# VHH binders against Sushi domain-containing protein 2 (SUSD2), part 17

Target 1, 195 residues: Sushi domain-containing protein 2 (SUSD2), of Homo sapiens (Human) (q9ugt4r445to639)
Amino acid sequence: RLASAFGDPHFVTFDGTNFTFNGRGEYVLLEAALTDLRVQARAQPGTMSNGTETRGTGLTAVAVQEGNSDVVEVRLANRTGGLEVLLNQEVLSFTEQSWMDLKGMFLSVAAGDRVSIMLASGAGLEVSVQGPFLSVSVLLPEKFLTHTHGLLGTLNNDPTDDFTLHSGRVLPPGTSPQELFLFGANWTVHNASSL
Key: E = the ipSAE of ESMFold2; O = the ipSAE of OpenDDE; V2 = 0.75 times the mean of E and O plus 0.25 times the DockQ between their complexes.

## First folded at step 11 (VHH; framework vhh_7mjh_2)

Design v2 (from u5 with T28K; at its last look DockQ between E and O 0.97; V2 from the best seeds 0.78)
Fold by OpenDDE, look of step 11:
Structure v2 (fold): chain B 195 residues (1-195), chain A 124 residues (1-124)
Amino acid sequence: as target 1 above (195 residues)
Amino acid sequence: EVQLVESGGGLVQPGGSLRLSCAASGFKFRSYAMSWVRQAPGKGLEWIGRIYSGGSTSYNPSLKSLVTISRDNSKNTLYLQMNSLRAEDTATYYCAKGRWTFTSGTLEYTFDYWGQGTTVTVSS
């Protein structure tokens, strides 16, 4: 099942719910206790090609870890407009290689603007540059049904519970933009858990 | 052609240390995770551990305290440091190349190339 986040930023949950959340900070896109999968994203104002800062926010970094796997972070490269990849907090160079066998994951980089990550569980991530922000797609196998939470929702084929707070409280469909902002803010990453 | 050549084996006394090397060629060594595997006489293959391209390692829990795996990408060489060797550590030691393979909806690590092995004998 596919979920995505892109633009300013627009979210499409695993169950197909659409919403926009333009908070500034680090947020939990996805957590799954099944494999201890964690996907976090950083949202910031973007910088246009002409040097102007955007009024809204977008994703500027994505970090992923599953269990005791390596930690991979993909972020916008401020100077080149491409992607920068970090492995366990260290910047990687892809001048001589386009892929790596990492602990618990396979990493590949294409054309300097697209990163693919395959996790041992079968989960996959694709991060690409789209304008001044990142686009993120997360693909989960069926075994993750009922085992996910975060901004990308609970994968259970029920879109009515996609706005589930960290507490477990579910906001109804048609929640107001103000309440959706609070929903997004509720999934802020605390410093201690930041990847 | 992929080649893996182990070296450093020999006779060592109990309690001794030994460092094995594996010289790799014919593939982009820096991109691949590499493993050490051993086979004692009359026994099956035993996985020792793996070092990934980023330098992270994973070990057999039964051997973790006795072994350290490292690599030098500039030399295309894999290393196995063994300490406090025992008689039961007598075996042929192989370095192995692997790859992540997507099978039945999961990512699984599989071996695709092996060296000829180097023999370690621990005896007083």
Scores: ipSAE 0.875, ipTM 0.934, lowest interface PAE 0.4, mean pLDDT 94
Fold by ESMFold2, look of step 13:
Structure v2 (fold): chain B 195 residues (1-195), chain A 124 residues (1-124)
Amino acid sequence: as target 1 above (195 residues)
Amino acid sequence: EVQLVESGGGLVQPGGSLRLSCAASGFKFRSYAMSWVRQAPGKGLEWIGRIYSGGSTSYNPSLKSLVTISRDNSKNTLYLQMNSLRAEDTATYYCAKGRWTFTSGTLEYTFDYWGQGTTVTVSS
């Protein structure tokens, strides 16, 4: 099952719910206790090709770890127009390789603008550049049913609970923009849980 | 043609240390995880540990305090440092190449090439 985040930023949950959340900061896209999978993203104003900032926000970085795997962050590169990959907070070079066997994951890079990550569980991420922002896709195998939380929703084939808060409280479909902002802000990453 | 050549084995006294090397060729060494495995005389294979492309390691819990695995990507060389050697560490030590492969919906680490081995004998 697939979920996505792209644009300003627009989210499509694993169960197909669509919403836009225009916050700034770092957010939980996905947590799954089954494999201790954590995916976090940074949202901020982008830099357009003419050097000015965008009017809204979008994703500029995404980070992933599963269990005790290596930690990978993919972010927009300042000067090359593509993506920069960090392994355990150190910038990687892909001059002499386009893929790496990492602890708990397989990492592959196409040119400077598409990064693929396969985790030991079978979960996958694909990150690419889209305008001033990242486009992120997350693919989960079926074993993750009933085990996900975060901005990408609860994967249980029931979109009515995709807006589930940390407390377990569910916001109904058709929620106002103010209430959607509460959902997004509820999944803010705190310092202790930051990847 | 993939080649893995171990060296550094020999006779050592109990309590001593050795550093084994594995020279790799015929593949993009820096992209692959690399492993050490040993086989004591008359016994099965025992996994020692693995070092991943980025330098992270995993060890057999029974051996973790005794060994350190490292790599030098500029020399295409894998190392095994062994300390406080005991008679039970007498074995042929092999380096192995493998990779993550996708099978049955998960990643599985699979070995595909092995060296000839280097023999370590711990005896007085």
Scores: ipSAE 0.583, ipTM 0.840, lowest interface PAE 1.4, mean pLDDT 83
ESMFold2, look of step 11: ipSAE 0.577; ipTM 0.838
ESMFold2 (binder alone), look of step 11: mean pLDDT 82; pTM 0.790
ESMFold2, fold request of step 12: ipSAE 0.547, 0.568, 0.573; ipTM 0.833, 0.837, 0.839
ESMFold2 (binder alone), fold request of step 12: mean pLDDT 81, 81, 81; pTM 0.791, 0.793, 0.788
OpenDDE, fold request of step 12: ipSAE 0.853, 0.844, 0.855; ipTM 0.924, 0.918, 0.925
ESMFold2 (binder alone), look of step 13: mean pLDDT 82; pTM 0.793
OpenDDE, look of step 13: ipSAE 0.855; ipTM 0.922

Design v3 (at its last look DockQ between E and O 0.97; V2 from the best seeds 0.76)
Fold by OpenDDE, look of step 11:
Structure v3 (fold): chain B 195 residues (1-195), chain A 125 residues (1-125)
Amino acid sequence: as target 1 above (195 residues)
Amino acid sequence: EVQLVESGGGLVQPGGSLRLSCAASGFTFRSYAMSWVRQAPGKGLEWIGRIYSGGSTSYNPSLKSLVTISRDNSKNTLYLQMNSLRAEDTATYYCAKGRWTYTPSGTLEYTFDYWGQGTTVTVSS
């Protein structure tokens, strides 16, 4: 099942719910205790090609780890407008290679603007540059049903519970923009758990 | 053509140390995870450990305290440092190239696709 986040940013949950959340900070896109999968994203104002800062926020970085796998962070590069990839907090160079066999995952970089991560569980991520922000797609196998939470929702074929807070409280469909903002903010990454 | 050539084996006394090397060629060494495997006389293969492209390592829990795997990408060389060697460590040691492969269930598993000829280590007083 596919979920995505892109643009300003717009979210499409695993169960097909659409919403926009323009918070600034680090947020939990996905957590799954099944494999201890964690996907986090950083939302910041973007910089246009002309140097102007955007009014709204978008995703500027994505970090992923599953169990005791390596930690991969993909972020917008300041110089080139492309991507930078960090492995366990160290910047990688892809001048001589375009893919790597990492602990618990396979990493590949295409044309400096798209990163694919295949995790041992079968989960997959694709991060690409679209304008001043990142687009993130997460693909999960069926075994993750009922085992996910975060901004990308609970994968269970029930869109009515996609706005589930960290506490487990479910906000109804059609939640107001103000409450939806609070929903997003509720999934802020704490410093101690930041990848 | 992929080639893996182990070296550094020999006779060592119990409690001694030994460093094995594996020279790799014929593929982009830096991108691949590499493993060490051994086979004692009359016994099956035993996985020792693996070093991934980024330098992360995984070890057989039974051997973790006695071995260290490292790599030098500039030399396309894999290393196995062994300390406090025992008689039961007598074996032929192989380096192996691995790759992530999809299972029928859709998960990724690491498999070996190339092996060296091995280097023999004998621990004896």
Scores: ipSAE 0.892, ipTM 0.945, lowest interface PAE 0.4, mean pLDDT 95
Fold by ESMFold2, look of step 11:
Structure v3 (fold): chain B 195 residues (1-195), chain A 125 residues (1-125)
Amino acid sequence: as target 1 above (195 residues)
Amino acid sequence: EVQLVESGGGLVQPGGSLRLSCAASGFTFRSYAMSWVRQAPGKGLEWIGRIYSGGSTSYNPSLKSLVTISRDNSKNTLYLQMNSLRAEDTATYYCAKGRWTYTPSGTLEYTFDYWGQGTTVTVSS
């Protein structure tokens, strides 16, 4: 079960719903109480090769923690560089190593500037560069069925509840620009829950 | 080849302190989580704790207040500090390394693949 976020930013939920939310700030991509899994992302304007900002926003950072695991953040290094990885808010060097056994997760940096994170639950993230933004893929094992919330939707083989608000309220089926904005803004990260 | 060599064991009085070392070679020490495990005479193995590549630790809850695990990646050395030692802490102490492996159910578990010959700690008056 795969969900992704890429571009400006386009989201594909675990149940296959597509939407775009052009927000600016930090957002909950995924929360799953089953393993206390939290995935958050930062969206902001990008810098194009000619030095100007993009007209929309996209993901520039993603962070993950499961239970009491280490906290890993992956972010853009610069407009032409690759990815930068932070462990518990400290920048890591991969000069002498390409992978690390972390608390509750396995972290690796592959050729082509891809970062892979495997969590003890079997959940996984893959992060790569896409133009001025990140591309993020999240893979969940079947045991997460009916246990997810956030911008990547409710994994239950029913796309009609993918737009579930933080309160538990489900927005109606279908999409409108106003409803997508409410859904996206509803999942804004607050300091108490920030990774 | 992977080698783990423990040292620093010996006799110590109850209430005393002792620091064990584990010298590692033959692998990229800084990338691996490292563990301490002990075996009292006539008993099974007891996990003490683990220190991860980034420095985070996990401890056996029953031993958490008595031990501290640290590492020095520049010296490829793992340490175990033990305080307020008691007779029941008499054991052979091993360092170990492992790796994440997939279970049949698709989760990851950390399993040991190498450990040393141990160093013996005796707590006696």
Scores: ipSAE 0.489, ipTM 0.802, lowest interface PAE 1.9, mean pLDDT 82
ESMFold2 (binder alone), look of step 11: mean pLDDT 83; pTM 0.792

Design v4 (from u5 with T28Y; at its last look DockQ between E and O 0.86; V2 from the best seeds 0.00; counts 0 for: pae E 2.1 > 2)
Fold by ESMFold2, look of step 11:
Structure v4 (fold): chain B 195 residues (1-195), chain A 124 residues (1-124)
Amino acid sequence: as target 1 above (195 residues)
Amino acid sequence: EVQLVESGGGLVQPGGSLRLSCAASGFYFRSYAMSWVRQAPGKGLEWIGRIYSGGSTSYNPSLKSLVTISRDNSKNTLYLQMNSLRAEDTATYYCAKGRWTFTSGTLEYTFDYWGQGTTVTVSS
C-alpha cells in the first residue's frame, strides 16, 4: 500500500485520507513496530526562485531507518534545487555509480532528481523534487497491515481512524482545521527519537 | 573482470592475532557490501560478517567478539582482524562480493564472486 506527502504539505494516507498540515519542525510520517521502521520528515519554509522564503511550509528533508539499518536522509540541496543524500550525516556522491549497498537497504538515484530506497522488509520510499519542496511516497507490503502509525495514518482499510494520536485517541470524522493541526503537531519528533 | 585475492594467512599460536587482507579489482568497490566467510576442514561454510558501503558492519553473533571487519576504499581492500585465536579458528578464509536483490517483497543478499581463500592454522 502507498501513501504520500507533497506540496504544502498535502498528505494522502495509506487508507486514502487526504489532509494538509502546515507545520514547522520534524514530524513522524510513519512508525511501524513490526520491523522497527521509522520515517521522519522536516517541514519548513521553502526558498523560492528569487531567493525569498515561501509563506507556508513543505517537506525539505526525509530520513529513514529500519531496525539497525543505516540511516539515510534525503534533503533539498542548499544551492542547486536538486536532491542531496546523506548516510549517517555524510553526503554521498553518485558520480561514479548511481546506487549503493547499505546496511538493511538498497539506495539508488535516478537523473539526480529521484531517490529510491528499498528496505530489507520490502518497504520502499521514493523521494523527488516538487517546486521548493520534496515529494515523498512510501510503499508498504501487506505484512504491515495494522502495524503503522504517524501522519501517514493507520493501515487497516479503514480511513476513519487515520487521525490517531500518539496516545491512541482517534479524532472523529469531519475534524475541524484546528483539530487537524493538533493531529499533525501530536506527531512531532522529540530529540531522543530523531533520526 | 572481478577479482578478489586474499592474503595474510599462515600459522599462528593460540591466543595470537592475525590480520587478513582482500585486494579487490574489476568493480566499483565503494558501492558494494563485502563479506568474510570461512570453512574449517571437513565442515560447512560459516559466515563471519559483512561491511557495507558506508562502513557499517554486521557480524555472526558467535564470532563478534573475535573479529573486526574494515575496508579502505582508497586501496580497494577489505580487512579481517582476528584476535585471541583458538584451534577451532583453523580454516580457509574467503572474501566475497555480492549484491542486494529484491524478490517477492524482500531484499535478499546474494553472493556472486569469491576469492581463492587464505589458510589460517592455529596450533602450538
Scores: ipSAE 0.455, ipTM 0.792, lowest interface PAE 2.1, mean pLDDT 82
Fold by OpenDDE, look of step 11:
Structure v4 (fold): chain B 195 residues (1-195), chain A 124 residues (1-124)
Amino acid sequence: as target 1 above (195 residues)
Amino acid sequence: EVQLVESGGGLVQPGGSLRLSCAASGFYFRSYAMSWVRQAPGKGLEWIGRIYSGGSTSYNPSLKSLVTISRDNSKNTLYLQMNSLRAEDTATYYCAKGRWTFTSGTLEYTFDYWGQGTTVTVSS
């Protein structure tokens, strides 16, 4: 099942719910206790090619870890408009190689603007540059059914519970933009849990 | 052609230490995770541990306290440091190249190339 986040940023949950959340900070896109999968993203104002800062926020970094796997972070490069990849907090160079066998994951980089991560569980991520922000797609195998939470929702084929707070409280479909902002803010990553 | 050549084996006394090397060629060494595997006389293969491209390691829990795996990408060489060797550590030690493969919806690590092995004998 596919979920995505892109633009300023627009979210499409695993169950197909659409919403926009323009918070600034680090947020939980996905957590799954099944494999201790964690996907976090950083949202910041973007910089256009002409040097102008955007009015809204977008994703500027994505970090992923599953269990005791390596931690991979993909972020926008400040100067090149491409991507930087960090492995366990260290910047990687892909001048001579385009892929790596990592602990618990396979990492590949294409053309400096797209990163693919395959996790041992079968979960996959694709991070690409789209304008001044990142686009993130997360693909989960069926075994993750009922085992996910975060901004990308609960994967259970029920879109009515996609706005589930960290507490487990479910906001109804058609929730107001103001309440949706609070929903997004509710999934802020605390410093202690930041990847 | 992929080649893996182990070295450093020999006779060692119980309680001794030994460092094995594996010289790799014919592939882009630094991108691949590498493993050590051993086979004692009359026994099956036993996985020792693995070092990934980024330097992270995984070990067989039964051997973790006795072994350390490292690599030097500039030399295309894999290392196995063994300490406090015992008689039961007598075996042929192989280095193995692997790769992540997608099988039945999961990512699994498989071996595709092996060295000829180097023999370690622990005896008083």
Scores: ipSAE 0.878, ipTM 0.937, lowest interface PAE 0.4, mean pLDDT 94
ESMFold2 (binder alone), look of step 11: mean pLDDT 82; pTM 0.794

Design v5 (from u5 with T110A; at its last look DockQ between E and O 0.86; V2 from the best seeds 0.75)
Fold by OpenDDE, look of step 11:
Structure v5 (fold): chain B 195 residues (1-195), chain A 124 residues (1-124)
Amino acid sequence: as target 1 above (195 residues)
Amino acid sequence: EVQLVESGGGLVQPGGSLRLSCAASGFTFRSYAMSWVRQAPGKGLEWIGRIYSGGSTSYNPSLKSLVTISRDNSKNTLYLQMNSLRAEDTATYYCAKGRWTFTSGTLEYAFDYWGQGTTVTVSS
């Protein structure tokens, strides 16, 4: 099942719910206790090609870890418009290689603007540059049904519970933009949990 | 052509230490996770541990305290440091190259190339 986040940013949950959340900070896109999968993203104002800062926010970094796997972070490169990849907080160079066998994951970089991550569980991520922000797609196998939470929702074929707060409280479909903002804010990553 | 050549084996006394090397060629060594595997006489293969491209390692829990795996990408060489060797550590030691495979919906490492092995004998 596929979920995505792109633009300013627009979210499409695993169950197909659409919403926009323009918070600034680090947020939980996905957590799954099944494999201790964690996907976090950073949202910030973007910088246009002409040097102008955008009014809204977008994703500028994505970090992923599953269990005791390596930690990979993909972020927008300053001034280049491309991607920078960090392995366990160290910047990687892809001048001589385009892929790596990492602990618990496979990492590949294409054309400097697309990163693919395959996890041992079968989960996958694709991060690409689109304009001044990142686009993120997360693909989960069926075994993750009922085992996910975060901004990308609960994967259970029920879109009515996609706005589930960290507390477990479910906001109804058609929730107001103001309440959706609070929903997004509810999934802020605390410093101690930041990947 | 992929080649893996182990070296450093020999006779060692109990309690001794030994460092094995594996020289790799024919592939982009730095990109691949590499493993050590051993086979004692009359026994099956036993996985020792793996070092990933980024330097992270995983070990067989039964051997973790006695072994350290490292690599030098500039030399395309894999290493196995063994300490406090025992008679039961007598075996042929192989280095192995892995590949990602999909099994039962999960991504797993499988070995696709092996060296010829180097023999370690622990005896007084």
Scores: ipSAE 0.868, ipTM 0.930, lowest interface PAE 0.4, mean pLDDT 94
Fold by ESMFold2, look of step 11:
Structure v5 (fold): chain B 195 residues (1-195), chain A 124 residues (1-124)
Amino acid sequence: as target 1 above (195 residues)
Amino acid sequence: EVQLVESGGGLVQPGGSLRLSCAASGFTFRSYAMSWVRQAPGKGLEWIGRIYSGGSTSYNPSLKSLVTISRDNSKNTLYLQMNSLRAEDTATYYCAKGRWTFTSGTLEYAFDYWGQGTTVTVSS
């Protein structure tokens, strides 16, 4: 199954629910206890080509760890226009290599503007540039059914519980924009859990 | 052609230390995870540990307190530091190369090349 986040930022959950959440900060896109998979994203105003900031927010970074794997962050490179990859908070160079065998994951970079990450579980991420923001796709193998939480929803072939809060409370379908903002804010990453 | 050449083995007294080296050539060393494996006389292969492209390591839990794996990408060289050696550490030590491969929906690590080994003898 595929879920994505792109634009301002627009989310498509694993079960097909669409929503927009214009928060600022770091958020949980996905947690799956099955493999201890964690995917987090940073949302903030973007920088347009004329140097001014956008009025809305979008994703500017995404980070992933599974179990005790290495931690990879992919973020917009500032004035270079492409992507920057950090390994355990240290910037990587792809001048002499386009891929790396990391602890618990395989990382590759294509054309400097697409980053692919395969996790040991078979989960995958692809990150690319979309205007002033990132586009993120997450692919989960079937074994993750009933095992996911976060802004990308509960993967169980039932979109009615995609807005599940940390407490386990489920917001119903057709939730108001204000309640969707509370859902997004409910999945805020705090310093102790930040990747 | 991939080559892995171990060195630094020899005779050492119990309680001593050795550092083994593995010179690598014929592939992009810095992209690959590298491993150490040993084989004691009359025994099977025992995995010691792996160091990944970015420097993170995984160790056999039974050996973790005894060994340290490091690499120098500028020299294409893998190292194994062994301390407080005991007679049971007598073995041929191999460096090995492999890759993450996608198999049956998961990543699996597969070895593809091995060195000829260097012999360590711990004798009182």
Scores: ipSAE 0.549, ipTM 0.830, lowest interface PAE 1.5, mean pLDDT 83
ESMFold2 (binder alone), look of step 11: mean pLDDT 81; pTM 0.787

Design v6 (from u5 with S58D E108K; at its last look DockQ between E and O 0.94; V2 from the best seeds 0.76)
Fold by OpenDDE, look of step 11:
Structure v6 (fold): chain B 195 residues (1-195), chain A 124 residues (1-124)
Amino acid sequence: as target 1 above (195 residues)
Amino acid sequence: EVQLVESGGGLVQPGGSLRLSCAASGFTFRSYAMSWVRQAPGKGLEWIGRIYSGGSTDYNPSLKSLVTISRDNSKNTLYLQMNSLRAEDTATYYCAKGRWTFTSGTLKYTFDYWGQGTTVTVSS
């Protein structure tokens, strides 16, 4: 099942719910206790090609870890407009290689603007540059049904519970933009858990 | 052509240490995770551990306290440091190349190339 986040930023949950959340900070896109999968994203104002800062926010970095796997972070490279990849907090160079066998994951980089990550569980991520922000797609196998939470929702084929707070409280469909902002803010990453 | 050549084996006394090397060629060494495995006389293959492209390692829990795997990408060389060797550590030691493969919806690590091995004999 596919979920995505892109633009300013627009979210499409695993169950197909659409919403926009333009908070500034680090947020939990996805957590799954099944494999201890964690996907976090950083949202910031973007910088246009002409040097102007955007009024809204977008994703500027994504970090992923599953269990005791390596930690990979993909972020915008401000100077080049491409992607920068970090492995366990260290910047990687892809001048001589385009892929890596990492602990618990396979990493590949294409054309400097697209990163693919395959995790041992079968989960996958694709991160690409789209304008001044990142586009993020997360693909989960069926075994993750009922085992996910975060901004990308609960994968259970029920879109009515996609706005589930960290507490477990579910906001109804048609929640107001103000309440949706609070929903997004509720999934802020605390410093201690930041990847 | 992929080649893996182990070296450093020999006779060592119990309690001794030994460092094995594996010289790799014919592929982009830095991109691949590499493993050490051993086979004692009359026994099956035993996985020792693996070092991934980024330097992270996994070890056989039964051997973790006795071995350290490292790599030098500039030399295309894999290393196995063994300490406090015992008689039961007598075996032929192989370096192995592998790859992550997506199979049946999961990512699985598989070996695809092996060296000829280097023999370690621990005896007083």
Scores: ipSAE 0.881, ipTM 0.938, lowest interface PAE 0.4, mean pLDDT 94
Fold by ESMFold2, look of step 11:
Structure v6 (fold): chain B 195 residues (1-195), chain A 124 residues (1-124)
Amino acid sequence: as target 1 above (195 residues)
Amino acid sequence: EVQLVESGGGLVQPGGSLRLSCAASGFTFRSYAMSWVRQAPGKGLEWIGRIYSGGSTDYNPSLKSLVTISRDNSKNTLYLQMNSLRAEDTATYYCAKGRWTFTSGTLKYTFDYWGQGTTVTVSS
């Protein structure tokens, strides 16, 4: 099953729920206890062609770790267009290679604009550039059914519980924009939990 | 043609140290995880540890206090540093190439090549 986050940022959960959360900070996209999988993203204003900030926010970085794997962050490069990949907080170079066997994951880079990560569990991430922001897709195999939390929702073939808060409380479907913002803000990453 | 050539084995006194090398060729060394395995006389293979492309390592918990694995991507060389050696560390030491492969919906780490080995004897 596929979930995604892109644009301003717009989210499509694993069960197909669509919402927008225009927050600023770091957020939990996905946590899955089955394999200790964590995916986090940073949302912030982008930089337009004329050098000014966008009025809304979008994803500018995403980080992933599963169990005790290496930690990979993919972020927009500070130079003109493209992606920068960090391995355990150190920038990687792909001039002599396009893929790496990492601890707990396989990493591949295409054209400098698309990064693919396959985790030992079979979970996958693909990150690409989309305008001033990142586009992130997450693919989970069937064994993750009923095991996910975060902004990408609960994978259980039932979209009505996709807005589940940290506490376990569920916001009803059709929630107001203000309540959706509370859902998004509820999944904020604090410093101790940051990848 | 993938080739792995171990060197640096020999006779070492108990308590001593030894550094083994593995020269790699025929593949993009810096992309691959690399492993060390040993076989004591009359025993089966024992996995020592693995170093990943980015430098992270995993060790057999039983051997962790003895060994350090490192790599030099500019020389396509894998190293095994062994310290405080004992007679039970007498073995043939092999380097091995493996990789993550996607099979049946998950990643599995598989070995595909190894060298001829280098023999370490710890004796007084």
Scores: ipSAE 0.511, ipTM 0.814, lowest interface PAE 1.8, mean pLDDT 83
ESMFold2 (binder alone), look of step 11: mean pLDDT 83; pTM 0.801

